# VH-VL binders against Soluble guanylate cyclase 89Da (Gyc89Da): the designs that were tried, part 31

Target 1, 197 residues: Soluble guanylate cyclase 89Da (Gyc89Da), of Drosophila melanogaster (Fruit fly) (q9veu6r1to197)
Amino acid sequence: MYGMLYESVQHYVQEEYGVDIWRKVCHIIDCKHNSFKTHQIYPDKLMPDIAEALSACTGESFDFCMNFFGRCFVRFFSNFGYDKMIRSTGRYFCDFLQSIDNIHLIMRFTYPKMKSPSMQLTNMDDNGAVILYRSSRTGMSKYLIGQMTEVAREFYGLEIKAYVIESQNDISGGTAGPIKLTDGPLTVIVKYRLDFD
Below, E stands for the ipSAE of ESMFold2; O stands for the ipSAE of OpenDDE; V2 stands for 0.75 times the mean of E and O plus 0.25 times the DockQ between their complexes.

## First folded at step 20 (VH-VL; framework fv_gimsilumab)

Design c5 (from b5 with heavy chain S53P; at its last look DockQ between E and O 0.78; V2 from the best seeds 0.00; counts 0 for: pae E 3.0 > 2)
Fold by ESMFold2, look of step 20:
Structure c5 (fold): chain C 197 residues (1-197), chain A 119 residues (1-119), chain B 107 residues (1-107)
Amino acid sequence: as target 1 above (197 residues)
Amino acid sequence: EVQLVESGGGLVQPGGSLRLSCAASGFTFSSYWMHWLRQVPGKGPVWVSRIYPSGKRTNYADSVRGRFTISRDNANNTLFLQMNSLRADDTALYFCARVYKGHWYFDYWGQGTPVTVSS
Amino acid sequence: EIVLTQSPVTLSVSPGERVTLSCRASQSVDSYLAWYQQKLGQGPRLLIYKASTRATDIPARFSGSGSETEFTLTISSLQSEDFAVYYCLQYDYWPYTFGQGTKLEIK
């Protein structure tokens, strides 16, 4: 993952829990970096490693920490002008949901090594929506839920509850990162329900 | 001078309810994590619950989850613990405590309010 | 969860003596250990944090040392007001846990 994701985590962990908690997290994971470089690629396993360490330090669950990191990402990018890109998708949250893959394509011009998932709005009704997610990454469900929840709240004034309806080949938990099930290709497929209550 | 004063303890029957209060003064209450702890005589304190500075997130020890509710009123510098479905093993001296920056140690405690649950 | 074992459980001493209390952790807590004094009818009072840093307004006769799993609290010249129960707290990993206490009583 790009350093910008980890920059967002560092910034908002320090804001929410303090700089000393962040230093303790870095000690636990043996991180030598004082800061992350926005455009540098770092190992994917670093994200769940930080979540596990923060969980151990704060008593919050691993899943809560991953969700929090997803919210951190949205807060971080709204401060750097990406809010205009999100708002330009349309007036309603459903316009954003329809445009997620396009947003990732646009971001790839700035971040060409980005490994973006496929996100398809498959159903929408009076009370919510269903998103079909496809990716090579495992263990990112709570992170993504955090992202979607924060976008809805920050940009559309909408409180949502998001949860997994169905998943295939996804691996989650308190471990250090994605676990390869086989030597063959990994395709993670997850259906998310978003309730607009 | 930092002060924390608990009140609302007393004698109550099993299955009953009690509401504890903690009046805070001498510091910016809304900037601090607040906790409840309890202590059985002759033993060390044991953590019960905490509440984030904003009041929007709370955590509980497994033994009290679903029965106790922590809350705070930042306008009036008051911490609360609503205790329902009380059991004999909830009998203890209850303290509110302030946490130094984030999730660090408890730097100030109240004097405690006793809770006795017996038939 | 991290277990803190304090020793001795009870210590009978006279004023003026040098007192050393021990706290052993079941796993490393780095230096994230605090010491508290509790007198009858009172809430705990913070003495030492981060293993060795004296809290505000704590007399110089109190000092702490140690790291990782082994910690000590020393009272260099015991005063009559120092008779109390002393607790260690680890705040490295959640849940934060206290030792069982050392009761310091008059001989």
Scores: ipSAE 0.460, ipTM 0.783, lowest interface PAE 3.0, mean pLDDT 86
Fold by OpenDDE, look of step 20:
Structure c5 (fold): chain C 197 residues (1-197), chain A 119 residues (1-119), chain B 107 residues (1-107)
Amino acid sequence: as target 1 above (197 residues)
Amino acid sequence: EVQLVESGGGLVQPGGSLRLSCAASGFTFSSYWMHWLRQVPGKGPVWVSRIYPSGKRTNYADSVRGRFTISRDNANNTLFLQMNSLRADDTALYFCARVYKGHWYFDYWGQGTPVTVSS
Amino acid sequence: EIVLTQSPVTLSVSPGERVTLSCRASQSVDSYLAWYQQKLGQGPRLLIYKASTRATDIPARFSGSGSETEFTLTISSLQSEDFAVYYCLQYDYWPYTFGQGTKLEIK
């Protein structure tokens, strides 16, 4: 994953919990990075490792930490002007949800090595929506919840509840890299329910 | 001067309820994590619960989860601990303590309020 | 959870003496260890944090040292007001844990 994601985590972990906690986290995971470079690729495993370390330091659950990281990203990327991109997707939160894949496609011009997930809005009703998430990455399901929740709140003034209703190959609390059941990469499939009210 | 003053302790029967309060002064209350700890005589303090500065996030020790509720009124610089379904092993001196981000140690404590659960 | 073991459990000393209290952690806590003083009928008072940093308004006779698993609180010259129970706290890993305490009593 690109350093931008990790920059956001570092920034808001320090803001919320202080620099000392971040130092502890870095120490636990033996991270020697003083800072993350926005356009540099870092191991995907680093994210859940940070979450685990933060959990160990703060007592918050792994899922909480991953969720928090998702929110961090959304709060952070506005510094790069991507807030305009989000707002341009449409007037409603569902417009954004339908445009996520397109957003990632556009971002690939700036981040050519981006491995973005697939997002499909499969159902929508008066009370919410259902989204199908597909990814080659494991352990990011709660991260996505944080992202969606934060986007809804920050850009659309909407308080949503998002939760997993079905999942395949979704590893929770993981420090493990990609699990290979076969010679090929596993696809993570997660079905989310979003409640708007 | 930083001050934390606990109140609300007393004698209660098993299954009963108590509400503890902690009045804070001398600092910007809304900026601090606040904690409840308890101590049995002759033993070290044990963490009970904490609440984020905003009051939107709380954590509990396993021993009190589902029974205790921590809350805060930042406008009135007061921390609360609602204790329900009290049992004998909840008997202790209960302390209010603050933690500031970047420190993460308890820098100030109250004098404590005693809670006794007995039939 | 991390277990902190303090020694001795009780120490009888006279004013003016040098006192050394020990706190041992079951695993490394780096330098994230604090020392508290608790007098009878009072709440704990922060003495040392980050293993060796004195808190505000703490007399210079109090000093902390150590890292990882072995920590020491030293009172260079014991004063009459120093008779109390002393606790160590690790705040490196959650849950935070305290030692069982060392009681300083007058000889």
Scores: ipSAE 0.518, ipTM 0.822, lowest interface PAE 1.0, mean pLDDT 92
ESMFold2 (binder alone), look of step 20: mean pLDDT 92; pTM 0.920

Design c6 (from b5 with heavy chain K56R R98K; at its last look DockQ between E and O 0.06; V2 from the best seeds 0.00; counts 0 for: pae E 10.9 > 2, placed apart)
Fold by ESMFold2, look of step 20:
Structure c6 (fold): chain C 197 residues (1-197), chain A 119 residues (1-119), chain B 107 residues (1-107)
Amino acid sequence: as target 1 above (197 residues)
Amino acid sequence: EVQLVESGGGLVQPGGSLRLSCAASGFTFSSYWMHWLRQVPGKGPVWVSRIYSSGRRTNYADSVRGRFTISRDNANNTLFLQMNSLRADDTALYFCAKVYKGHWYFDYWGQGTPVTVSS
Amino acid sequence: EIVLTQSPVTLSVSPGERVTLSCRASQSVDSYLAWYQQKLGQGPRLLIYKASTRATDIPARFSGSGSETEFTLTISSLQSEDFAVYYCLQYDYWPYTFGQGTKLEIK
C-alpha cells in the first residue's frame, strides 16, 4: 500500500490516542519509520499489524481498529485532492458507488503501482445497496466498511449500516492473497450489504 | 484468580530438544499477548520470546532466534515454547508471563519450570 | 538495548528500617519502569509500575519515584517478609530489560 494510507493512520492515531500510544505501537511492530512517504510502497501487512498493536494498547477490538483506519483515510482525503473527485461523481451516494472503479482508474495516473479492488454495485433498492468486492487483498472488510460509512456521512449526509453478507477466500487480519506465476493471485470475493437510513 | 503453570522442563544434553507448556486460567487468554522469560540463579530475568494474542506474529531474542519457536492454542488456553539445539547457556528457570492489557509490563508470572542443559 | 544498573547490589538491614533502592537507566525510559520482588523459590511479583503506581494488593509501605534515567524504590518500614531480591524492569523500548537485582538481607 502507498504511504498516504499509513500517513492517515499515523495522523489520526496521534490525534485520538496521543503520541505516546503511537510510539508504543511502532515499538510493538518494530516499525522504525519517523514518517511515511506518500508515494512509497509499504508492505500490505503493515496495516493489520498496526491494528493489532493499537488494539493491544487501547483495548479496542481489532475490527474496530481496522474500521477506524478506513475512516482515517476518508478524513485525510483533502490532503490528496480526492475530495473533489468524490464530489464530482454525482449528487447521490449511489453515484459514488457506481463510480468507484472509475475513480481508481483515474487515481492510477498519479499512483501507477496502486492495486485497487473491483467494486460493483450489483443491486439497489429504496433501502440500500449490495456491493460485490473483488481483490487480491485479504482482511480488508472492516477497513472498507469504515471507508464507505465515512464517505456516505461526510459527503452525502447519509448514515449507513454496512456488513458482510458472504465472502470467499478472505482471511481476517490478512493482507494479500497467494500469488502464483501462471494463475495470478487468489481472488478475495466479498458481498456487502449497505442499509441506508 | 490468574494462574500460569509451566511444565515440560528437565535435564537434556547439548543439542537436544524440549517443549515447554504453560496452562493459563483466570483470564481471557486469547485477548492477551504472552511471553516466555528465563532466569539464571543470581541474575535478573531475561526476555526470550513473545506471541501476539491471535498468534499471527512472534518475536524472539537474538540468542534463541532460529532455535526456539513460540506458539499458542487459544482453544485450550495453552502457550508453548519448542526449544531445539539446546546449549549450556540455555540453562535457566523458564517462566511464562502475561502483560497487563493497555500497558506493557508483565503483571503475572508462573512459578517457572527448570531447564538444565548439560552433558 | 537499555541497560539498567541497580545499587546497592546487596543491602543488610534490620526490620523496621526505611530502605531505598536505586535503578539507573542507560537512556531515558520516561516513566515506563516497574519494580519486582522475588523470594527464593518463587517467580517475580510485581510491586510498582509506571515508576510510582503500586500494583494490586501491594502494601502501602512500598513506594516508587523517579523518571527518565533515575528511579528509586522505598520501603518505609521494613518487615521480615520483605527480605528478598528486587529487580527493576524498563518497558519503554524493545527489548525490555531488567536490572541485575538488589538483594535485601537481614542485618
Scores: ipSAE 0.007, ipTM 0.497, lowest interface PAE 10.9, mean pLDDT 83
Fold by OpenDDE, look of step 20:
Structure c6 (fold): chain C 197 residues (1-197), chain A 119 residues (1-119), chain B 107 residues (1-107)
Amino acid sequence: as target 1 above (197 residues)
Amino acid sequence: EVQLVESGGGLVQPGGSLRLSCAASGFTFSSYWMHWLRQVPGKGPVWVSRIYSSGRRTNYADSVRGRFTISRDNANNTLFLQMNSLRADDTALYFCAKVYKGHWYFDYWGQGTPVTVSS
Amino acid sequence: EIVLTQSPVTLSVSPGERVTLSCRASQSVDSYLAWYQQKLGQGPRLLIYKASTRATDIPARFSGSGSETEFTLTISSLQSEDFAVYYCLQYDYWPYTFGQGTKLEIK
C-alpha cells in the first residue's frame, strides 16, 4: 500500500489518541519510520499490525480500528484537495459507489503501482444498496466500511449503516498475506449491505 | 483550578439502580475524555468506564458492561454513570477522572462518591 | 491484563528518611507508568507520569525511575505530609491497571 494511507492513519491516530499513543503503536510493531512517504510502497500487513497495536493500546476492537482507519483516509484525502474528485462523481452517494473503479483508474496515473479493489453496485432500493467488493488484499473489509461511511457523511450528508452480509477469503486480522491455495492469488470477495437512514 | 465533584452515591439493594454525577470545572470539559473508576477500601483503583470528548464512543470494563452506562452533558460540564442491576461486588468508592489529552494518564480525580449495595 | 505488583505493602518510616517504592509489571509497559499519592479521604493525586516526569506542582523530593517491567518511586527526604498510600498505574495497554498500593506510615 502507498504511504498516503499510512500518513492518514498516523495523522488522525495522533489527533484522536495523541502522539504518545502513536509512539506506543510504533513501538509495538517495531516501526522505525518517523513519517510515511506519500508515494512510497509499504507492506500491506503494516495496516492490520497498526490496528492490532492500537487496539491493544486503546481497548478498541480490531474492527473498530480498521474502520477508523478507513475514515481517516477519507478525511485525509479530502484535506489534500481530492474532495473535488469525489464530488465530481455525482449528486448522489450511489453515483459515487458506481464511480469508485473509475476513481481508482484515474488515481493510477499518480499512483501507478496502486492495487485497487473492484466495486460493483449490484442492487439498489429505497432503503439502501448492495455492493460487491473484490480484492487481492485480505483484512480490509472493515476499512472499506469506514471509507464508505465517511464519504457518505462528509460529501453527501448521508448517515449510512454498512455491514458485511457475505464474505469469501476475508481473513480477520489480515496480518498474513493472501493465502495461495493455487498458483494464483486468492481473491477476497465481500458483499456489503448499505442502509440509508 | 481543575475540580471534579462526584455525587449520587448511596445505599441501594441488589438489583437496584443509581445514577452518579460528576461536576467538572476549571477546564474545557468538552475537549477531554472522562473516566469512571472505583476503589474498594484497602485496594487499588479499578477502571470502570470511559467516554470520548464528543460522547459518541464509550467503553466499559467487562464486569459492568451491559449494566452501566456512561454519558456526558458537555453544555453543563457534567459526567454521568447510570448504574443498573447493581450487585454486592459493585460496592466501592466511585471516582470520576480526567485524562491528560494526548498522553492518557489520569491527571485529576474527584474525591469520590460511595456506593454500597447491600440487602 | 497487566498485573502490577508493588513492594513493600507497608513501610514504616520516619520523617527525613529516604524512601524507595517498587512497582513491577507482569510484562513490559515501556515507560507508560504513573505514580499516584492518595491520602485518607481524598482522591488520588498524580505525582509522576511517563515513569520519570514529575507532574505540575509536585515537590522535587519525588522522583521516578525505571522502564519496561521495573519501576521505582523515590522520596529523597520524607515529609510529614507524605504519609499516604502510593499507587502505580500502567497506561500502556488496556485495560489500565493499578498496583495494590504501598502504605507509608509513621514509624
Scores: ipSAE 0.069, ipTM 0.689, lowest interface PAE 3.2, mean pLDDT 91
ESMFold2 (binder alone), look of step 20: mean pLDDT 91; pTM 0.917

## First folded at step 21 (VH-VL; framework fv_gimsilumab)

Design e2 (from c2 with heavy chain K101P; at its last look DockQ between E and O 0.82; V2 from the best seeds 0.00; counts 0 for: pae O 4.3 > 2)
Fold by ESMFold2, look of step 21:
Structure e2 (fold): chain C 197 residues (1-197), chain A 119 residues (1-119), chain B 107 residues (1-107)
Amino acid sequence: as target 1 above (197 residues)
Amino acid sequence: EVQLVESGGGLVQPGGSLRLSCAASGFTFSSYWMHWLRQVPGKGPVWVSRIYSSGKRTNYADSVRGRFTISRDNANNTLFLQMNSLRADDTALYFCARVYPGHWYFDYWGQGTPVTVSS
Amino acid sequence: EIVLTQSPVTLSVSPGERVTLSCRASQSVDSYLAWYQQKLGQGPRLLIYKASTRATDIPARFSGSGSETEFTLTISSLQSEDFAVYYCLQYDFWPYTFGQGTKLEIK
């Protein structure tokens, strides 16, 4: 949505794969931006389009590229002050998980057009957690897994395995979004399992 | 002086296994991406596999995925290709090659080690 | 995947001659094309990358040109050590592919 997401992708694609790869990606998607503006709204479709182009240039899978982009955003957090916000949620990764919706509410004061998902911790045990995700966006499951995995690693020193156990109305990869046959909103519902190891 | 020296090639029957090695010298091995390529006489090289600098991420051509495993030992400057379930069409001269991260072209190659898969 | 077609397949020439080798791609590869020289019993040697940039220690008699789908390698005055097989490589789109080669042989 916001340019800050695309800034993180540009930065880490250039760092990990080189400037020439980023130029190739921009050529494929017909992107004329020299840089993304942090508070500017860009099409949601741009993220999977970049992932598809990066996949074509590097031979990495689309799903790997989307996961990588989720990790890129977390690695980029200090440029926006989000590292301080995450650390303030508490000592444990579960404190962060319980705080995600509140973090999004706080962020809306700075980013009022942000379309934040609902991410509700619905179950917690010694070995992991279950997150119920609700959003208007499709195709973001690998991106979110990348984000959650990187937060656990970077801020809590925790290696986790995250995967989808149930989903409704989600279309993974390669599409511009769900097919709309009515004027009603579509709700993507995904249940994630997070295994703590 | 950059040197890449492959070894471990030979004659093997279909279904057999072989492990190729590539000894590197004259550069900081751990800073480079490494690749295996193979070449059938009279044709251009064909890409087989790559491994990034740290060794944590690898990629394979579809024709070898699940049968070949690329790995590296950065402490001893050595690249490996474990080749299992070999087929006659794996017969080729195998090269290791290096890529400076972000460049994506092969700037130095070894001399190659021949692999023949035949009954 | 992108097919590179080199022409001619074989070229018989004398030392001192100017040689031009062609590489055509089945779709645009922008300028992401490299040229390699391979002698018998040796691995490929990088000559040119990014269509026109000479690699380190490559003599000035080698030059590359072209973009998109049509590329050439020129050897301005052929030396005796230049008889070899020459390959082009595209590195724009995965999988990266080589041409079938052009053999330069003595006339």
Scores: ipSAE 0.578, ipTM 0.830, lowest interface PAE 2.2, mean pLDDT 87
Fold by OpenDDE, look of step 21:
Structure e2 (fold): chain C 197 residues (1-197), chain A 119 residues (1-119), chain B 107 residues (1-107)
Amino acid sequence: as target 1 above (197 residues)
Amino acid sequence: EVQLVESGGGLVQPGGSLRLSCAASGFTFSSYWMHWLRQVPGKGPVWVSRIYSSGKRTNYADSVRGRFTISRDNANNTLFLQMNSLRADDTALYFCARVYPGHWYFDYWGQGTPVTVSS
Amino acid sequence: EIVLTQSPVTLSVSPGERVTLSCRASQSVDSYLAWYQQKLGQGPRLLIYKASTRATDIPARFSGSGSETEFTLTISSLQSEDFAVYYCLQYDFWPYTFGQGTKLEIK
C-alpha cells in the first residue's frame, strides 16, 4: 500500500495517543521508518502489524485500531485535495457510495500501482444501504468501515452504523486477533449493511 | 490538592448489584483518563476498567466485561462503576485512579471502598 | 499478560539500613516501570515512574534503576515511616500489571 495511508496512521496515532505511543508501536514492530513517503509502496502487512502493536500498547481491540486507521485516512486525505473529489460525487451519501470506483479510477492517475477494491451499491432503502466489497486484499474490512463512517460524518453530516452481514475469504465480523493483509489469488467478498437516515 | 474519594461499597449477595462513586477534586477532571482497580488483601492491585476523558470510550478487564459499566460525569467531577451480577471473586477493595494521557501511569489513587460479595 | 515478580516477598529491616527491592518482568517493558508504596489502610502512592524518575514530593532517599526486565528500588536510609508494602507496575502493555509486592517490616 502507498505511504499516504501510513502517513495518516502515524499522524493521528501521534495526535490521539501521543508521540510516545507511536514510538512504542514502532519499536514493537521494528519499524525503521521515521517518516513515510506519500508515493512509495510499503508492505501491506505493516498496517495490521501497527494495529496489533497499538492494541498492545493501548488495550484497544485490533478491530478498533483498524477502524481507527480507516478514519485516519479520511481525516488526512483532505491535505491532498481529495475532499473536493468526494464532494463532487453528489449531494447525498448514496451518490458517494455509487461513485467510489470512479474515485479510485481518478486516483490511479496519481497512484498508478494502487490496488483498489470494487464497491457496488446493491440495495438502498429508507433506512440505509447495502454495499458489496470485492478486493484482492484480506483484513481490511474494519478499515473500510472506518472510512465509510468518517466520510458520512465529515462530508454529509451523517452518523451511520456500518457492519458486516456476509463475508467470504475474510475474517471480518469477529473479535479475532490480528489479521494479515496479503495479496492472494482468492477474492475477498464482504457485504456491508449501512444504516443511516 | 488532588483528592479522589471512593464510596458506595458494602455487603451484597451473589448476583446482586452495587454502584460505586469516586469524587474528584483539586484538578481538571475532564483532562484525565479515569480507572477502577481492585485489590484483595495481601495481593497486588488488579486493573478493572478505564474511561477516556470524554467518556465516550471505555475498556474492561475480561473478568468484568459485560457485568460492569464505567461512566463519568465531568460536570460534577464524578466517576462511577456500576457492578451487576456480582460474584464472590469480585470481593475486594476498589480504588479509583487517574492517568494523564502521555504519562500513562497512575499518579493518584483514592483510599478505596470495600466490596464484599457473600451469601 | 506481562508477569512482574518481586523479591523478596518480605524483608525485615531496621531504621537507618539500606534497602534494595527487586522487580523482574517476564518480558521487556523498556523503562515503563513504576514503583508504589502502600501503607495499611491507604491507597498506593506513586514513588518512581519511568524506572528512575522520582515523583513529586518523594524524598531523595528513594531511587529507582533498571531497564527492560530487571528493576530495583533503593531506599538509602530507611525511615520509620517507610515500613509498608511496595509494588512495581509495568505500563508498557495492556493490561497493566502489578507485582505481588514486597513487605518491609521492622526487625
Scores: ipSAE 0.037, ipTM 0.646, lowest interface PAE 4.3, mean pLDDT 91
ESMFold2 (binder alone), look of step 21: mean pLDDT 92; pTM 0.929

Design e3 (from e2 with heavy chain S31K; at its last look DockQ between E and O 0.88; V2 from the best seeds 0.00; counts 0 for: pae O 4.6 > 2)
Fold by ESMFold2, look of step 21:
Structure e3 (fold): chain C 197 residues (1-197), chain A 119 residues (1-119), chain B 107 residues (1-107)
Amino acid sequence: as target 1 above (197 residues)
Amino acid sequence: EVQLVESGGGLVQPGGSLRLSCAASGFTFSKYWMHWLRQVPGKGPVWVSRIYSSGKRTNYADSVRGRFTISRDNANNTLFLQMNSLRADDTALYFCARVYPGHWYFDYWGQGTPVTVSS
Amino acid sequence: EIVLTQSPVTLSVSPGERVTLSCRASQSVDSYLAWYQQKLGQGPRLLIYKASTRATDIPARFSGSGSETEFTLTISSLQSEDFAVYYCLQYDFWPYTFGQGTKLEIK
């Protein structure tokens, strides 16, 4: 993952839990990084490792920590101009949902090695939506739920409940557990339900 | 002067309920994280529950999850612990304590309020 | 969870003496160790945090030292008001845990 994801985690962990918590987390995971470089690639494993360490230091669950990290990235958007890009997709949250894959394509001009998931709006009704997620990464379900709920809240004033309804090839079942690197052409598939309240 | 004063303890039968209160003064209550801890005579305190400054996020020890509810009223500088389905092993002296956000140690405590659960 | 073992369990001493209390952790807690004083009928009082930093309004006769697994609280010249039970707290890993206490009593 690009360093900007980890920059957001470091920033908001320090803000929400204190700088000493971040030092403890870094000590537990034996991380030598003093700061993350926005455009540098870091191991995907680092994200769940930070979540496990934060859980051990604070007593928050692993799933809460992963959800929190997804929300951290959304809150961090203004540092990279993505808040303007999200607002330009349209007036309604479903406009954003339909535009996610195009947003990722645009981001690849700046981040050419980005391994973005595919996110397809498959159903929409009066009370919500269904998103089909495809990726080479496992264990990201709570992180993505955090991202989607924070985008809805911050940019559209919409409270949503997001949860996994089906998953395939996710070692954690798409709900919990550490990220594991996949070998070969295996694709993680997760179906999310988003209830609009 | 920072003060924390617990109240609401008493004698209750197993399965009963109590609501503890903690009145805070001498500091900006809404900026602090608040905790409940309990202590059996002759032993060190044991953590029970935490509530962050805004009151929107709470955490519980496994032994009380689902039975106890921590809450706060920032307008009236009061912390609460609603205790339901009480058991004999909930018998203890209950303290409220404060934590400055990010510090993670308890810097001030109340005097405690006793809770006894017995038939 | 992390177990803190305090020694001695009870210490009988006279005013004016130098007192050293020990706290040993079952695993490293870095410097995230606090000391509390508790008198009969009262709540704990914070003395030391981060192993060696005195809390606000704590007399200079109280000092803390140590790191990782071994910590001490020292009272350089014991006063009559210092007879109490002393607890260490680790706040490195959740859940936070207290030691069993050292009772400091008059000889």
Scores: ipSAE 0.667, ipTM 0.870, lowest interface PAE 1.6, mean pLDDT 87
Fold by OpenDDE, look of step 21:
Structure e3 (fold): chain C 197 residues (1-197), chain A 119 residues (1-119), chain B 107 residues (1-107)
Amino acid sequence: as target 1 above (197 residues)
Amino acid sequence: EVQLVESGGGLVQPGGSLRLSCAASGFTFSKYWMHWLRQVPGKGPVWVSRIYSSGKRTNYADSVRGRFTISRDNANNTLFLQMNSLRADDTALYFCARVYPGHWYFDYWGQGTPVTVSS
Amino acid sequence: EIVLTQSPVTLSVSPGERVTLSCRASQSVDSYLAWYQQKLGQGPRLLIYKASTRATDIPARFSGSGSETEFTLTISSLQSEDFAVYYCLQYDFWPYTFGQGTKLEIK
């Protein structure tokens, strides 16, 4: 994954928990990066490793940390002008959800090696929506929940509840140990229910 | 002077409930994470629960999760611990303690309030 | 969880003596170790944090040393008010854990 994602994690871990916690995290995972380069590719496994270490330092669950990292990204990417891109997708949150794949296509011009997931809005009702997530990466289901929740709140003024209702080739909802992010031949499929209000 | 004063302890039957309070003074209460710990006589303290400065995030030890609820009133500089479904092994002296984010150690403790769970 | 083992369990000493207390961790806690003093009927009082830094208003006779898994609290010259139980705390990993304590009693 690109360094931009890790920059966001570092920034807000330091902000929320302090520089000392970040130093501990880096020490635990033997990370020698004092800073991340925005356009440099880093190992995917670094993300769950950071989450595991942060969990150990703070007592927060692994899932909480991954969710938090998703939120960090959304809070951070406005520094890169992507807030305008999100707002251009439409007036409603569902417009954004339908445009996620297009957003990733646009981003690929700047990040040509980006491995973006597929997002499909499969159902909508008065109370929410169902989306289908497909990815070559495992372990990012809680990260995505954080992203969606933060986008809803920051850009559309919505407090949503997002949860996994079906999952294939990924870990669903467990407080289990660290999830390894891998680029395997298997496709991860996750179905989410989003409740609005 | 920093002060933490616990109250609300007492004798209760198994399955009963108690609500502990911790009155804080001498510092900006809303800037600190607050914790509950308990101690059995002759043993070391054991962490029970914590609450973040804003009060929005909480954590619990496995032994009390689902039974205890930590909360805070920053306007009145008070920390609470609602204890439900009490068991005999919950018997202990309960302390409140503060932690400053970035320091991460307990710098001040109260004197404790005793909780006894017995039939 | 990380287990802290303190030694000795009890130490009988006289005023004026040099006292050395040990705290061993089951795994590395870097320098994130604190020492507390607890007197009968009182809550714990912070003595040392970050393994070797004295807390505010703590007498100079108290000192801490060590890192990783081995830690020591030293009282250079024991005073009458120092008879109490001493606990070490690791705050490197959650859950935070305490040692079982060392009791200093008068000889």
Scores: ipSAE 0.027, ipTM 0.637, lowest interface PAE 4.6, mean pLDDT 90
ESMFold2 (binder alone), look of step 21: mean pLDDT 92; pTM 0.932

